# Ledger of designs, part 3: VHH binders against BTB/POZ domain-containing protein 2 (btb2)

Target 1, 284 residues: BTB/POZ domain-containing protein 2 (btb2), of Schizosaccharomyces pombe (o74778)
Amino acid sequence: MSMNSSTEISQEPSIMKPVSSISSFVFNAGFLQGTFSDTTLIIKGETYHLHALFLGRSPVLLQKLIENNPKGDVHYTIEVETEDPYVTKESCLFVLSTLYCDSPRIPAEVNVCSVLAVSDLLGLDTLAFEASSLIEKSIRPETMESVIRFLDPNFEGLERLKMGMYPRFTSGLFNKAIQVMYNTLVSNWNTEYARLLCNLPFEVIKDLLESDKLTVGASSMARYKLANEIVKMRASFRKQNHIEGKGDESVVLAFDEGSRGIQLVHIAPGAESRRKIWKATSVR
Below, E stands for the ipSAE of ESMFold2; O stands for the ipSAE of OpenDDE; V2 stands for 0.75 times the mean of E and O plus 0.25 times the DockQ between their complexes.

## First folded at step 1 (VHH)

Design b05 (framework vhh_6qgx_2)
Fold by ESMFold2-Fast, scan of step 1:
Structure b05 (fold): chain B 284 residues (1-284), chain A 124 residues (1-124)
Amino acid sequence: as target 1 above (284 residues)
Amino acid sequence: QVQLVESGGGLVQAGGSLRLSCAASGFTFSDYGMAWFRRAPGKEREFVAAISSSGGSTFYTDSVKGRFTISRDHAKNTVSLQMNSLRPEDTAVYYCAKEGYYDSSGYLYYFDYWGQGTRVTVSA
């Protein structure tokens, strides 16, 4: 809007760049640089400058766009509210970027649990199922605590673990996790699993240590010793962290020579339960 | 052929002591934990004490803790139960048992062999 009064016009030489592919242009100019942004998206207080056309690929975002501008005004402002700690700025950036490209893949550098959380939030079922599959394949001693905390962040117990926080995508992950624990607990209980075992609720510990699937070696006395050491570790952890228990956990030997269902080792919530060790095995 | 033979039972006055012994044969004794169980007249079998394969860990039912001591001798293939401060409620047939396993998984979940028992009678 201002003309220079000089008779000399200095213009920088413009080099016309080659026409990029649609996918390359959309991702680089659209997503990375925010060129011609028409939508302000707010997720968990973080602001993203994006495009209604590409956000419409999410059924959740499409519905919000329609509700907030039914007559097609020039600029949209939409908000997705969540208190989910797995919904992070990094995971939002990755998941939103998938709306700007074909055949997206989850890179090794992003938190897959966070990708699942954002994919669920935005109704991106295919990406959520892919994330769930990758979590299942990554379950090993070194990742076990992260997976269990993802399924049950407040250590509520077995029902939460079996469902997970995103039941459409996380149901069944615990079945894989517990199988890995059955095979690896003996080698990892005082290392990779120590903190996890101290935080798991009593009922989960009971189910784990009493399971006939738990590989403890060739002796039931080894099983009793392992269970007793884990229970002592849990008691020490509670005492050190001033956590009140309703009673000391205890380990009890029970006999059943004819049954595949009753274990030689029972985990009890208190000393009183130890006095009735054989009542369960005396009924048939 | 697994064989467990108990000995050392008898009649004793309350406050007395008895030492039970179990001679084991037909298996590698050092590979298996051993236990003592008892059955009182008209009652079900109950656990008394157990000892790990190495002898490094011992386990007792609460009613006998501090009174009974389980031990093993690998050179003699024997497990013993030292019973002190005996009470009339300790009157029972005492059985020696060997740890077993679940065949299809290799998982150990029960006691698979039992001796014939040795009788302990504690008078008031």
Scores: ipSAE 0.000, ipTM 0.118, lowest interface PAE 19.3, mean pLDDT 77

Design b06 (framework vhh_6qgx_2)
Fold by ESMFold2-Fast, scan of step 1:
Structure b06 (fold): chain B 284 residues (1-284), chain A 122 residues (1-122)
Amino acid sequence: as target 1 above (284 residues)
Amino acid sequence: QVQLVESGGGLVQAGGSLRLSCAASGRTFSNYVMAWFRRAPGKEREFVAAISRSGDSTFYTDSVKGRFTISRDHAKNTVSLQMNSLRPEDTAVYYCAASEDYFLTSWDYDYWGQGTRVTVSA
């Protein structure tokens, strides 16, 4: 029966509806079941049975498919070697599955740092930028240590933290992290944040405590007290954990001649005089 | 290279005490920093305590400082966690971990035990 209404428009799609969508079939039969697989992919010793057609959506995998099977044989074998600890079987399964999807989303259950690592490894820029965005939005005092470890897993120092191990996608995350640290330093610290401050490299603590972006009270004395508390806590941590170090970190309250009468907090890497320098200003 | 096996978990009343032990396999026990981590229901794994290679230095999370004591026995290849004045919020699965470095985060520990369950009733 025919009807003169918007109902007629909604009825037309049901007549043309396929038994299954292309994307549903590709994901379920192709990725999950390995139906008609033509490619053996090995990542970090783990083997995946997949399809050259879908793996070719990764520029890195496409290049390996071309180089390791120049004749376009019926079966491909390609390998991606990495020593990156963030490249895990779970993250590889997720990232590879996105090659079988039209609009993938990173689920809450997947480690987003690991998704970025695998996305970088496979040249999947859009997914890598999405992962970076999610990491940025998740930066909190409680997650800060994991972010710092992700950016600089070998503790190489400030330069690595600023760019990250995947600099095309992670340069900028440290700026967000340091901003959260500025905000947290003026509140009550939990044990996780205090532990983070003890584990951060000297250069990071120096930049953090000397920054004009750190708004602690109305006076240089408030900043000095905070800085002194942190360096004392770091010293106690080093003793407690039998860390040899090169010497005691110290806080110096110094006069800025250009600002006349304004005192600056300076963090020194070794044993230095913790003296306050005061210089008289001229009246004209 | 090292296998860790925890024991000593169980049910205890608030204010009670419990001693956890971790047995480490291998001839290189003295080369590792040893730590205890815990995972409470609905929470992430958190650091509890660590002890240096020599046993001379210890570190504790503030919530357990003064209540828990970590120790190691090189002759028995064991690390122990003495838990006193237990609270309901100490209810968790406790994990023993080993690292060749002094880091306090779970990212830096290479070897893990399977965990032992501690339940503190109110």
Scores: ipSAE 0.000, ipTM 0.096, lowest interface PAE 19.4, mean pLDDT 74

Design b07 (framework vhh_6qgx_2; at its last look DockQ between E and O 0.71; V2 from the best seeds 0.00; counts 0 for: pae E 2.3 > 2)
Fold by OpenDDE, look of step 2:
Structure b07 (fold): chain B 284 residues (1-284), chain A 125 residues (1-125)
Amino acid sequence: as target 1 above (284 residues)
Amino acid sequence: QVQLVESGGGLVQAGGSLRLSCAASGFTFSSYAMAWFRRAPGKEREFVAAISGDSGYTFYTDSVKGRFTISRDHAKNTVSLQMNSLRPEDTAVYYCAAGSPEYWEKLYSGEYDYWGQGTRVTVSA
């Protein structure tokens, strides 16, 4: 009769260090530790053990909680489906953690674009606007490509860029980015903007280079030179990357009533480049 | 007495792998987040990875994402760092830390309650 001494592993109650504030307590014991979790949340195959009370701060999650407890179970299982590539495990963790905080700050270590994506997904408008604001503030020559790619990852066109992927929060970002480009393009086009300029749709390049907001020296010739260099760079890029079917781009000097400007023209594939030599009619 | 004892450091060639381990004692292991920090020669200590308590959430610095994996064993009171595809820039003394972060930024700031003595990792070119 071998007395199997069941070593009762006395689970000593984990004396949680007294936390100074309710926010600190719920962040640590609630979010990080998952203590007394009543909700399993699944996003993109990742599982989070959370608390329904805090999740209720998200209108999207609240609705799902209400819909998924018909049996009166103590434990909730909810799933948020998304194919958004900017929704990541890291951004989900951060955004979900903000549900346990009074005044969350977006740290520099977290991708702000992903924060915006998850905030939008979960209906957290305040956080989404904050993320959008931070993106706006981050717009510089060095970050411009990243911001523009966030707005339109596939460079589908001007309208997509204007709206962005999250129209409620991103519709103004393109205009702000363009304003920064007007101010910095001349000094940065051959370095910071080179790759971006090669990938932007023709319509965007046209609007950018033809704009009176773009100050290129004191002469139309300086603008022409810049535009021509950019067009050549784009052409070279297309050739090197075997991008076919986009046609050719050209810069022409445009003389309108009293103002000298430039015009970017697109030549469709197969169209005979009729060099319309605009004869400068000498107004006698 | 609280103790964090690191092991598993050594010399490895670029592209190689190491597994660091930290044995914890003297506190309620499950109530603490565990983290790895590193200090390269002539540089400041930097965050590498963290893992929460029972929830098991993991956090990584950008430079190690996809290469390093942090894990913990509650039964053994150990935290591990699997390091794959090691690079010369990963050369550092690696420190194990335990803490109870009160907010998100504290996970990265190095404000942990307990620290190990460190284990040296050298990645040769």
Scores: ipSAE 0.695, ipTM 0.880, lowest interface PAE 0.7, mean pLDDT 88
Fold by ESMFold2-Fast, scan of step 1:
Structure b07 (fold): chain B 284 residues (1-284), chain A 125 residues (1-125)
Amino acid sequence: as target 1 above (284 residues)
Amino acid sequence: QVQLVESGGGLVQAGGSLRLSCAASGFTFSSYAMAWFRRAPGKEREFVAAISGDSGYTFYTDSVKGRFTISRDHAKNTVSLQMNSLRPEDTAVYYCAAGSPEYWEKLYSGEYDYWGQGTRVTVSA
């Protein structure tokens, strides 16, 4: 009999056991299974079936719940519009799931930059700061291009790089990136890193290549050769991608007047500066 | 008596496709998250994909996003992994798992309640 079979099966511990804690029950039955959902949330055209009580932990979602259901109806429908490409379905799922647990941790399988973007969108400051900290700790040559593109995806320039797209959380990441770039350029750099250098604003390239923290070879001629190669690469890239800027970049040798053989490399905007050799008072 | 039985493994050339299937019995299928893990030769077991019960949310490791699709068939009590654009690095023994995850990390951790014995996938260059 199906009734006898169902009764016997229902006595099995794995079927009979509910989730043991409130927190784990809320995560498993509430978030993962969608049990007793009372809210339809739409983010960037994707639909999520969730719970007003837990979404209320987000100040942004709480405000939308209050504003878009003034009669206190039993079912809520709210929408969050964004054009941010870092807001993905996967990052939304993870960030929304953090509202269903007490001590969320960002796992290695989730894109941390996307977690920061969604956390900012939903007003989850603590999670956004945690994501920013993880990004900072992950900055290395292999992740550099992704970090720079995350800070300034629209090529707005140095001010955007310094602040990032989420200034409360991303300011300061560029300073760590610059330090890693010094270390990378003093040894060897590959084609992927070369592509990154093509997209950096002039002021950044100037500071990077002129910096005393950039130690290359046994002579200043090594620095000149590196700078010249990078500037030529940048010029080629701009032509191919039709990028308008502050004009052609050029590399100029400058000499310490008091020292024989000491050279300082200058990076200058505009073609007119390309034919000049400057003398520097000191090298630091 | 909970059982998970995998099928669909085999040899395929790079760029090809395979569909893995996992037949589940002995429990309420929709109440469990189902997952696929893999173990490459000389490597530790790693997470590939998971699907939740009633909500149907899907989760993937970065290296398979856009190439693999996990799905459920409640009528047949099966979970499937459609593997497209296969690469040599996808070569591994693939394992089906079932569990009731209590937090996000458990989806990826390999701490599932039930496991299949695995099915071998070899992708030639």
Scores: ipSAE 0.386, ipTM 0.687, lowest interface PAE 2.4, mean pLDDT 79
Fold by ESMFold2, look of step 2:
Structure b07 (fold): chain B 284 residues (1-284), chain A 125 residues (1-125)
Amino acid sequence: as target 1 above (284 residues)
Amino acid sequence: QVQLVESGGGLVQAGGSLRLSCAASGFTFSSYAMAWFRRAPGKEREFVAAISGDSGYTFYTDSVKGRFTISRDHAKNTVSLQMNSLRPEDTAVYYCAAGSPEYWEKLYSGEYDYWGQGTRVTVSA
């Protein structure tokens, strides 16, 4: 503080460092350095040298610790098995570190989907809900493809899939993604959604474009035009990527009261089928 | 007195490899996390990689994952950074750092306790 006082303190680097606070010691010496570790934890072939006392804050890890030391051994070896591609070394390190502190925050730079996956794996419900909330807040056209790949990796379709991956934590996330998709499709089909729409199966595209949840202006003609543009975009994508033998897709105007104003039709490879337009309507 | 001395910098062609080394003295080596940071011309210093003590956990910034490998030799009190598939944008002064991160975010921050003087790496096109 004062340049003219003798109260200035110099900290020589070779002097023994003062004893760390409890929180600093636990994170640094405990988690990072593994000092006094008593547990070898194995997740997807990676090893972590950690402490049973802190790992016990995970109900999943606590159960494994109890099961793997019936005779009071001084060292635990436990394994958590998973094939989940979102369970990564980096996200495991972050999630495991939260067991060594109170009120951890999820940094903006970590993969929040992977944090959710690891939190679910380890039974850390509060952290999983926090991760889900962050994903939900990030749902927009620019992120939709990654959110769908996370929730619906088999591309079964939002209308067919009642519950996404990690169902205890993602119902709000799934509902939000559906709502955003239908509300923003018209404005983003040829930009942010283009790659996604080209890669989705025909039946999923059919469900999406024929759905009453999708609003495309005031008439069946607006929906017909949009659907036709998307079908053309998909056809161009197949040609550009040399994808042959998938047959043709087309859009027709609906003729009955049970229709959604349009119908998407897939013509099997080698078939020559078409629907004659007897009557066009201005409503869905 | 704590000293961190970097070496191994130099000029290399794009696609080439270089190995940086950092000799540490004046502290209990195993009690510290070690890190590499870099400063490109006209830019702020940024995190590159870190390694914890005996546990050996490694951390990397996204732009170097799969190309750079940090390692630690307790017998020699050294930290190394093996840099492969170098790109012109890797051109920077590289600094060795030592510290005791007390929470997750500090691991990646420039708030380490001790710093070396740096070694220059230049990657030509």
Scores: ipSAE 0.463, ipTM 0.806, lowest interface PAE 2.1, mean pLDDT 82
ESMFold2 (binder alone), look of step 2: mean pLDDT 82; pTM 0.846
ESMFold2-Fast, scan of step 4: ipSAE 0.198; ipTM 0.611
ESMFold2, look of step 5: ipSAE 0.431; ipTM 0.776
ESMFold2 (binder alone), look of step 5: mean pLDDT 82; pTM 0.843
OpenDDE, look of step 5: ipSAE 0.303; ipTM 0.700

Design b08 (framework vhh_6qgx_2)
Fold by ESMFold2-Fast, scan of step 1:
Structure b08 (fold): chain B 284 residues (1-284), chain A 124 residues (1-124)
Amino acid sequence: as target 1 above (284 residues)
Amino acid sequence: QVQLVESGGGLVQAGGSLRLSCAASGRTFSTYPMAWFRRAPGKEREFVAAISWNAGSTFYTDSVKGRFTISRDHAKNTVSLQMNSLRPEDTAVYYCAADLGMTYIPTTYEYDYWGQGTRVTVSA
């Protein structure tokens, strides 16, 4: 959807609905048709012809409107710069349309992650929290990989996963994802979760497999078997995809006071250690 | 009495094209929002495409973007849907809808008038 760039309106008032609600008129004539547009908004190179009065409901856009009209011109031109890949033309159109509504709802067909990204960009906290709530409620085995990728698209690790890319709104989503995984891991790890488990940080895998919340049979050996198979899968995946590892991953039987009988160990022999071994065995 | 009458449906092979037309009588809709919906066998009615009151904006469901084009003829009080690169998944009864106001609500069936539908069958 693109806004009409023409300023000419040829419609006769007598053929329009005689009386409309403020909400329906504002949305249809204002947003959808661009009637009496006074603002050119540019986001990621896409141009939107909108209205300063309604854009002012966004604190971010209000600030830009104020700072970009020092001479009192009737027409505004403002730009919002972002490199966020979740900010799309479709998500911008939806989020901007909510500024023309009294009680907007996020429709099922819109990408909720993208709605959160644009809401954060424009300072629309209520909509961003609603989007986050919908993401949380949508977490299932089949959607888990997409949620984890949304939280940490650059593979930065556990701390990013805990916060997400939009910390004010996405903190806590990872905790929900892990809870869903505890409930389904035993039956789904080698089908729904296989690729996800291969890409998660070692610290996450360690916490997940050693947790009391993960129910795996009656014995420590059942837990050891599950952990060992997952570790083997991770090693195979990295080897097949030529991914540099941080070192070897291993499962060890542990003798704890509350003992579940296993501990995941990350083994990373350093270059210094290998150089020392080489020197000790060299006979030049 | 207002009536919307669809035409142009039929049988076509995958990859083919069809042009659907909706003729309005009893009232002019050439400057009102109009839309096309479809209902596949065993499924609920879904939005396909819409055109704004001034024909300045068009809207499409993702599955038909780039393949379908909605247009209107102001003089003839008609809206048309050009369907290209048809797929078996496009098989459905297609309905024309018109809204007397400025409201565009593609997924809620909140349209004032509906046609009786025209059948489109796309063979593999």
Scores: ipSAE 0.000, ipTM 0.126, lowest interface PAE 19.1, mean pLDDT 77

Design b09 (framework vhh_6qgx_2)
Fold by ESMFold2-Fast, scan of step 1:
Structure b09 (fold): chain B 284 residues (1-284), chain A 124 residues (1-124)
Amino acid sequence: as target 1 above (284 residues)
Amino acid sequence: QVQLVESGGGLVQAGGSLRLSCAASGYTFSSYAMAWFRRAPGKEREFVAAISGSGGDTFYTDSVKGRFTISRDHAKNTVSLQMNSLRPEDTAVYYCAVDRSFYGSHYEAPYDYWGQGTRVTVSA
């Protein structure tokens, strides 16, 4: 059900007994009650009964209103088409409501990732940057999986993670996520973080564990021990969940000057081992 | 938000082949991992095969590995299961499902948007 539906509002609009506050009147009578609606907006098949004057605060909606001027009528009908799964009815209601207020705040109850998606869709840059800032502040080991999925819902890999799906607003989020991952890897991690490490793509784990920014003990053995623990955990997770894809993951000591003494490799069944990489060995 | 429709089932002799298709409609989720499950008469639903939303990773249960091939067509928003060297033990209703979990398909992931199923009968 739409919040702009007449079945969701009073039969006696608040405009019949107005308060002195302009912001209260506009939000309650205009947005919540749909009083004097002149525009039918359709997003993803959902219909909203709103006002051209306030929708014009969105540059995307303003352009559509200009392009679709009604012929001799005062009522507008405009449509925004999207296949973005983060564009939800709940997030649309919230974002559209911000057009009816002067200083909107994103409430804790609304999915902030969805708010960013709708803000991007409607060209609301300030709200999109505010949503991105809130996502950044929410990045913790417990929320990391949701953030990573938001940045790369299609499992495209590291380059997508660095940019995110809304690059103008999300391109900085992965750097914060990586910082939290580095900090978490050098401390005791909980079950949620262990699950995240099992679910991250191999290329991300490889980049993370081979990175100069990951500060573990002074020796290559400390980094090898950590990487080996993670690779073994990932292998156990794959066996328990009957995952059969690319070959087994492994970590080896590397004498390549471009790495921090280890290299993660993905060995396909029957593939030959790299001759420049050796497992840790004792020689005397 | 996603409607899945399976097709391609039928009656086939042991050693024969069938191609099952799953078409997704509604909001596009071509980026999500997709899987085939089956339920034989009097048995529980079991995992058959899965394909990642991207990267081309595929996963199979041991009993079908080497005989079945899962593939997807992103332009048509479909996933297919090519079933070769069919056995009487493959007799089941086959279901299509979307894995909306993190980074691809795994057997114990909660799959969403199960289809209605398509029946496969393999005669000895």
Scores: ipSAE 0.000, ipTM 0.143, lowest interface PAE 16.5, mean pLDDT 75

Design b10 (framework vhh_6qgx_2)
Fold by ESMFold2-Fast, scan of step 1:
Formats: C-alpha cells, sequence, structure tokens
Structure b10 (fold): chain B 284 residues (1-284), chain A 123 residues (1-123)
C-alpha cells in the first residue's frame, strides 16, 4: 500500500559519492586497513592480520588453514617458518597483497629476488615465474654479482648455479648470466666482476676462462695473460681474507696433439713442485 | 612426502669405526642440503656435520673434525657419515636431516628429519 496523502519520506544516504570497486575495496579496506580480519598469519616470526578467504588463493596457505581449523572456528592462526634470507617483511607484505588483487604487478622498488623467494614459499607459481623473467631481463655487469649470489649464495659450484635455489623458477638464469659474462668479462674483470671472480668456485673460473665462447684475443698468450691476472687477484683476495684449504691456483700453457701441438691455456688447482734452483747453483 | 631413513648404527669399541647411511626419497635430492645431528642420553640434540647440495661445502662440529667425514651419493640418493676413532662420548642416536639452506650449529633450519639410528661406543 502506497502513502498517497503523505509528504513525509525518509531521506536515503547520499549516493552521489563514487562507489569503490570490489577490487579497490578488498585491497584498501581488507589488506591495508585489516577490516574484519579473521586470520593471524605468522611468517618468520612476523605477524600479519589478514583474511582466510583471500589467503586461500595460496595453495600452501589454504592447506594450513584447513589443517589448523578442521572444526571451523571463527578465527584462524597459521604459521610459516623459513630460514630463507630472501624472505623479508617487505617481500611478504608485497606478495601477500597480491592475494587481494586481480592483476598484480611487481613494482620496481621491491627486491625481485625476494618476491621470487616468498612466491615459492607460498606456492604462487605465476608470480614466481614473473619474478624470474624480471631477474633474467636485469642481468648485466652491474647486477651480475647479485644474480649469481641469489643462484648460489654459498658459492657451491657450477651445478648449483645452473639450478639456482628455486629450481622450478631459476633454472636457465645462469645460462643467460654466463653468456653476458662471456661478452663482458674482458672489460669488467677488474671492476664490476672483481669481487665476484674472487668468490666464485675454482670449477666455475676454470670453465669460464677455458671456454671458446670467451673471446680475449686471437692468440693463446692473450688468454693466458688474462687468466694469470684473475688467478693472481683470487690469490691476493684469499691471502687478505685468510681463506684456507683451497690450495694455490695456477695457469699453464699445454700442448694438445689433437690441436696439432698448439698451446692451450689450462687452469690448474695446484702449483707444480718448485725446484730448489738456488741450492743447485750454490753447489760450487 | 619427504622421507629419510637412517642405517648403519650399532655397538663398537672405542677407537673403532662405523659408517652411517641416510636414504632420501620424496624430494629432488640434488637440490637440498643434508646434515647429521645426534642426541646423547640425557643431553640435547647437537649438530655433527652438514653437506651442501653439490658436496662442495661441508661443515663439522669441532669435536668430530678430522674423525668424521660426510659425503653424498647422487646415484643412490644417500648421504653417509664415516665415523673413525670413535670415543665413548660419541654414544648417541644419530639423525639425518634435510633443508633447502645449509645451516650449521642450528637444527631449526632443517625441515625434515629421520627417525634416527643408535650408536653405542664402549669404553
Amino acid sequence: as target 1 above (284 residues)
Amino acid sequence: QVQLVESGGGLVQAGGSLRLSCAASGFTFDTYAMAWFRRAPGKEREFVAAISWSGGSTFYTDSVKGRFTISRDHAKNTVSLQMNSLRPEDTAVYYCATGKWLQYSDFSGYDYWGQGTRVTVSA
């Protein structure tokens, strides 16, 4: 029934203000403000107040939510422990925020290696692959040490470098890195690459300096000189930093009969036994 | 699911030797660090030795340096601990552990553990 004779009406709230989209409301009210949070998430001892509904987009977090609340309690508490040094509060905040977005983009100010680490931790494969692609595009002399350290933080060797610490996402990054090094080593060995070359395992240095892809000059003497300078730099670095147990490295010119007796540069992990020349000359 | 199974424990006299083995399954063995820890009767669990994925880096607690050698066999998916010059103080249950990051002196960095193998060294 209508109120035909009444002029009294209830005024509705103003609808002239723009209505937020679902995506902007979810991100701003949900993630940034923590409105109606129902989940306490602890990662590496840091606490986040979030929402089970959005965290469930992570297969890792979804499993933890199911395991830690089988009876359907009103509040969830879940924990993710890790010793990964690339998992930082800043990277966690960014990666968790992507669960509140439809089309997240990795911003330039966020450490992309850390984004990959957290994405791997939370099972966010698409974001991890995007991070890996950005790392690959960033490889140049100035970023080389950071990329190599990310692939092999303990300098274990060539096989670790080929896989990286997150093999599903980082396999192939070293192939791009080594190609950049082949093309830029001669110009950067004593500058951008100096510290990196001092810390790389012997096997990687050997493969790098002996490679036909590393163009140093037409003669074996140019390669020998470069290899000798790098080996000397490595020896000086080990002496200054009291690094024991690796032995002396040396560069030798070897004859390969398969190459018609042409001299080849060879990197050896030990020095030849030194002859006692001074004692021989003092016999008379 | 990651599984670690230890073997090779037993009774040995002081000065003797034992070789412990840990068989790994349910993960890509060649992408994980491996470690040995031990727990003596009435004592806390302590670090013994660790080996990186490639075998290129090894770590030992001071009391076993020069006596114990950790190694890995990628073909068999095993890590081994060769224990020489055994002492009565080496008597413990020995545990195999694995984790993505190589840690020493801190067992909290290892995600998966075996059930242990018992080593008894008589005086």
Scores: ipSAE 0.000, ipTM 0.211, lowest interface PAE 14.2, mean pLDDT 78

Design b11 (framework vhh_6qgx_2)
Fold by ESMFold2-Fast, scan of step 1:
Structure b11 (fold): chain B 284 residues (1-284), chain A 125 residues (1-125)
Amino acid sequence: as target 1 above (284 residues)
Amino acid sequence: QVQLVESGGGLVQAGGSLRLSCAASGRTFSRYAMAWFRRAPGKEREFVAAISGSGGSTFYTDSVKGRFTISRDHAKNTVSLQMNSLRPEDTAVYYCAADYDSGYEIYLSNEYDYWGQGTRVTVSA
C-alpha cells in the first residue's frame, strides 16, 4: 500500500547552509553585484553603481548626496571631479569597496599611492593613514623614485618634498625617504637612483651630498669622489637631453665652508671666485 | 588569517645540505620582503637571510654568506632557503617571516608582521 510505503521511508532533510552574515551579504550582493543600487557615482568620467547608505560613510560623498538630491528622489547622481593622475579606476574600486566592509585591508596588489590619493579625495582619513604607513614601510632603493615622484611630481624642491601632495598624510614620508637615501646612496647612485638624481633640483642634490648624515667613508675625499661622479652624471644627462642649465654644476673642496669638507656650487660661465675654495673638477 | 608554513627541516651531518621551504597563503606577499630567522637553544632569534618583494635583492648574515641561498617563487607565494656546507653552529629552529617590503631595517626581528611556527634543523658533528 501507498500509505504503508510512505511510512516505511524516513529521510532527513538535506542540511541547508546557514543564513549569510550581514557583512558578507553587503559586500557580495551590494558592492560586487550592484544589487538594488540607488546611486550613480561618477569619478573622473568613470561610472559606479552603488548605494547611498554605504557611500554616506564617506564625509565627502555624504555631503554630495545631500546637496544633489534636495527633493529626496529615489535615485541619486553625484560627481567627484579631479585632475589627480593617482586617482585611477582600480584604486576607486578598491577604496569604494572599503565602504561596504568593517575591517578593510589594503592588498599588496593595489597601488598604495593611488589608494592614498582616492582616500584623501573621499575624506577617508583612517585608510589614508594606513596607506601612508605602507608607503613608509616600502621605502627602499627600488621604490625610491616612485615615492619621491609621488611627493613631488614636478620636482619643485625641498618644500614640496617635505609636505608631499597630500600634506595631512604625506608630510612625514620624506624624512623616512632621505634616511634611506643617506644609507644607500653609495651603492645605488648609478643604478636605482640614477634617473632620480638626474631629475632632482640642484638644491636637493646639494643638501643631500653636503649632509653629515650621508653614510660615506671616513674621509672628505670619499664624499668628494661620490659627489663628483653624481654631478658628472647629471651633466651628461643634461647634454644627452638638451636641457639648458643656469650654470655649471661642480664640486669643490671647502675647508672653512660647507659640510664635511665639500661644497656643491653652481658656477656661471666666466664667473670668478676669490673664496678659499679649490675647484677640483668642472663639468660641462 | 595569513599563514606561513615551513618545511624541509631535519637531521643532517656536518658538511651536508638541506633545503627549507616556506609556503604563504593568498596573494598578499607579492610586495612583501620574506626572511629567514633562527633561534638556537638558549639564544635570541637572529637574522639569517632575506629577499625583497621583487626578488631583485638578497641579504645574508656574514656567517652564512656563500653557504646559504635564498630564493622565491612569486606564482606559488613560496620562499626557499638552500643551506649548503652546514656546520654544528647552524643547529636551530628556523622561522619564516614576512613584512611589507621596507628594504631598510630588514635585520630587526620585531619588524616582521607575519611568522611561521618554525622548522627544526639539527647538524651533527
Scores: ipSAE 0.000, ipTM 0.112, lowest interface PAE 20.3, mean pLDDT 78

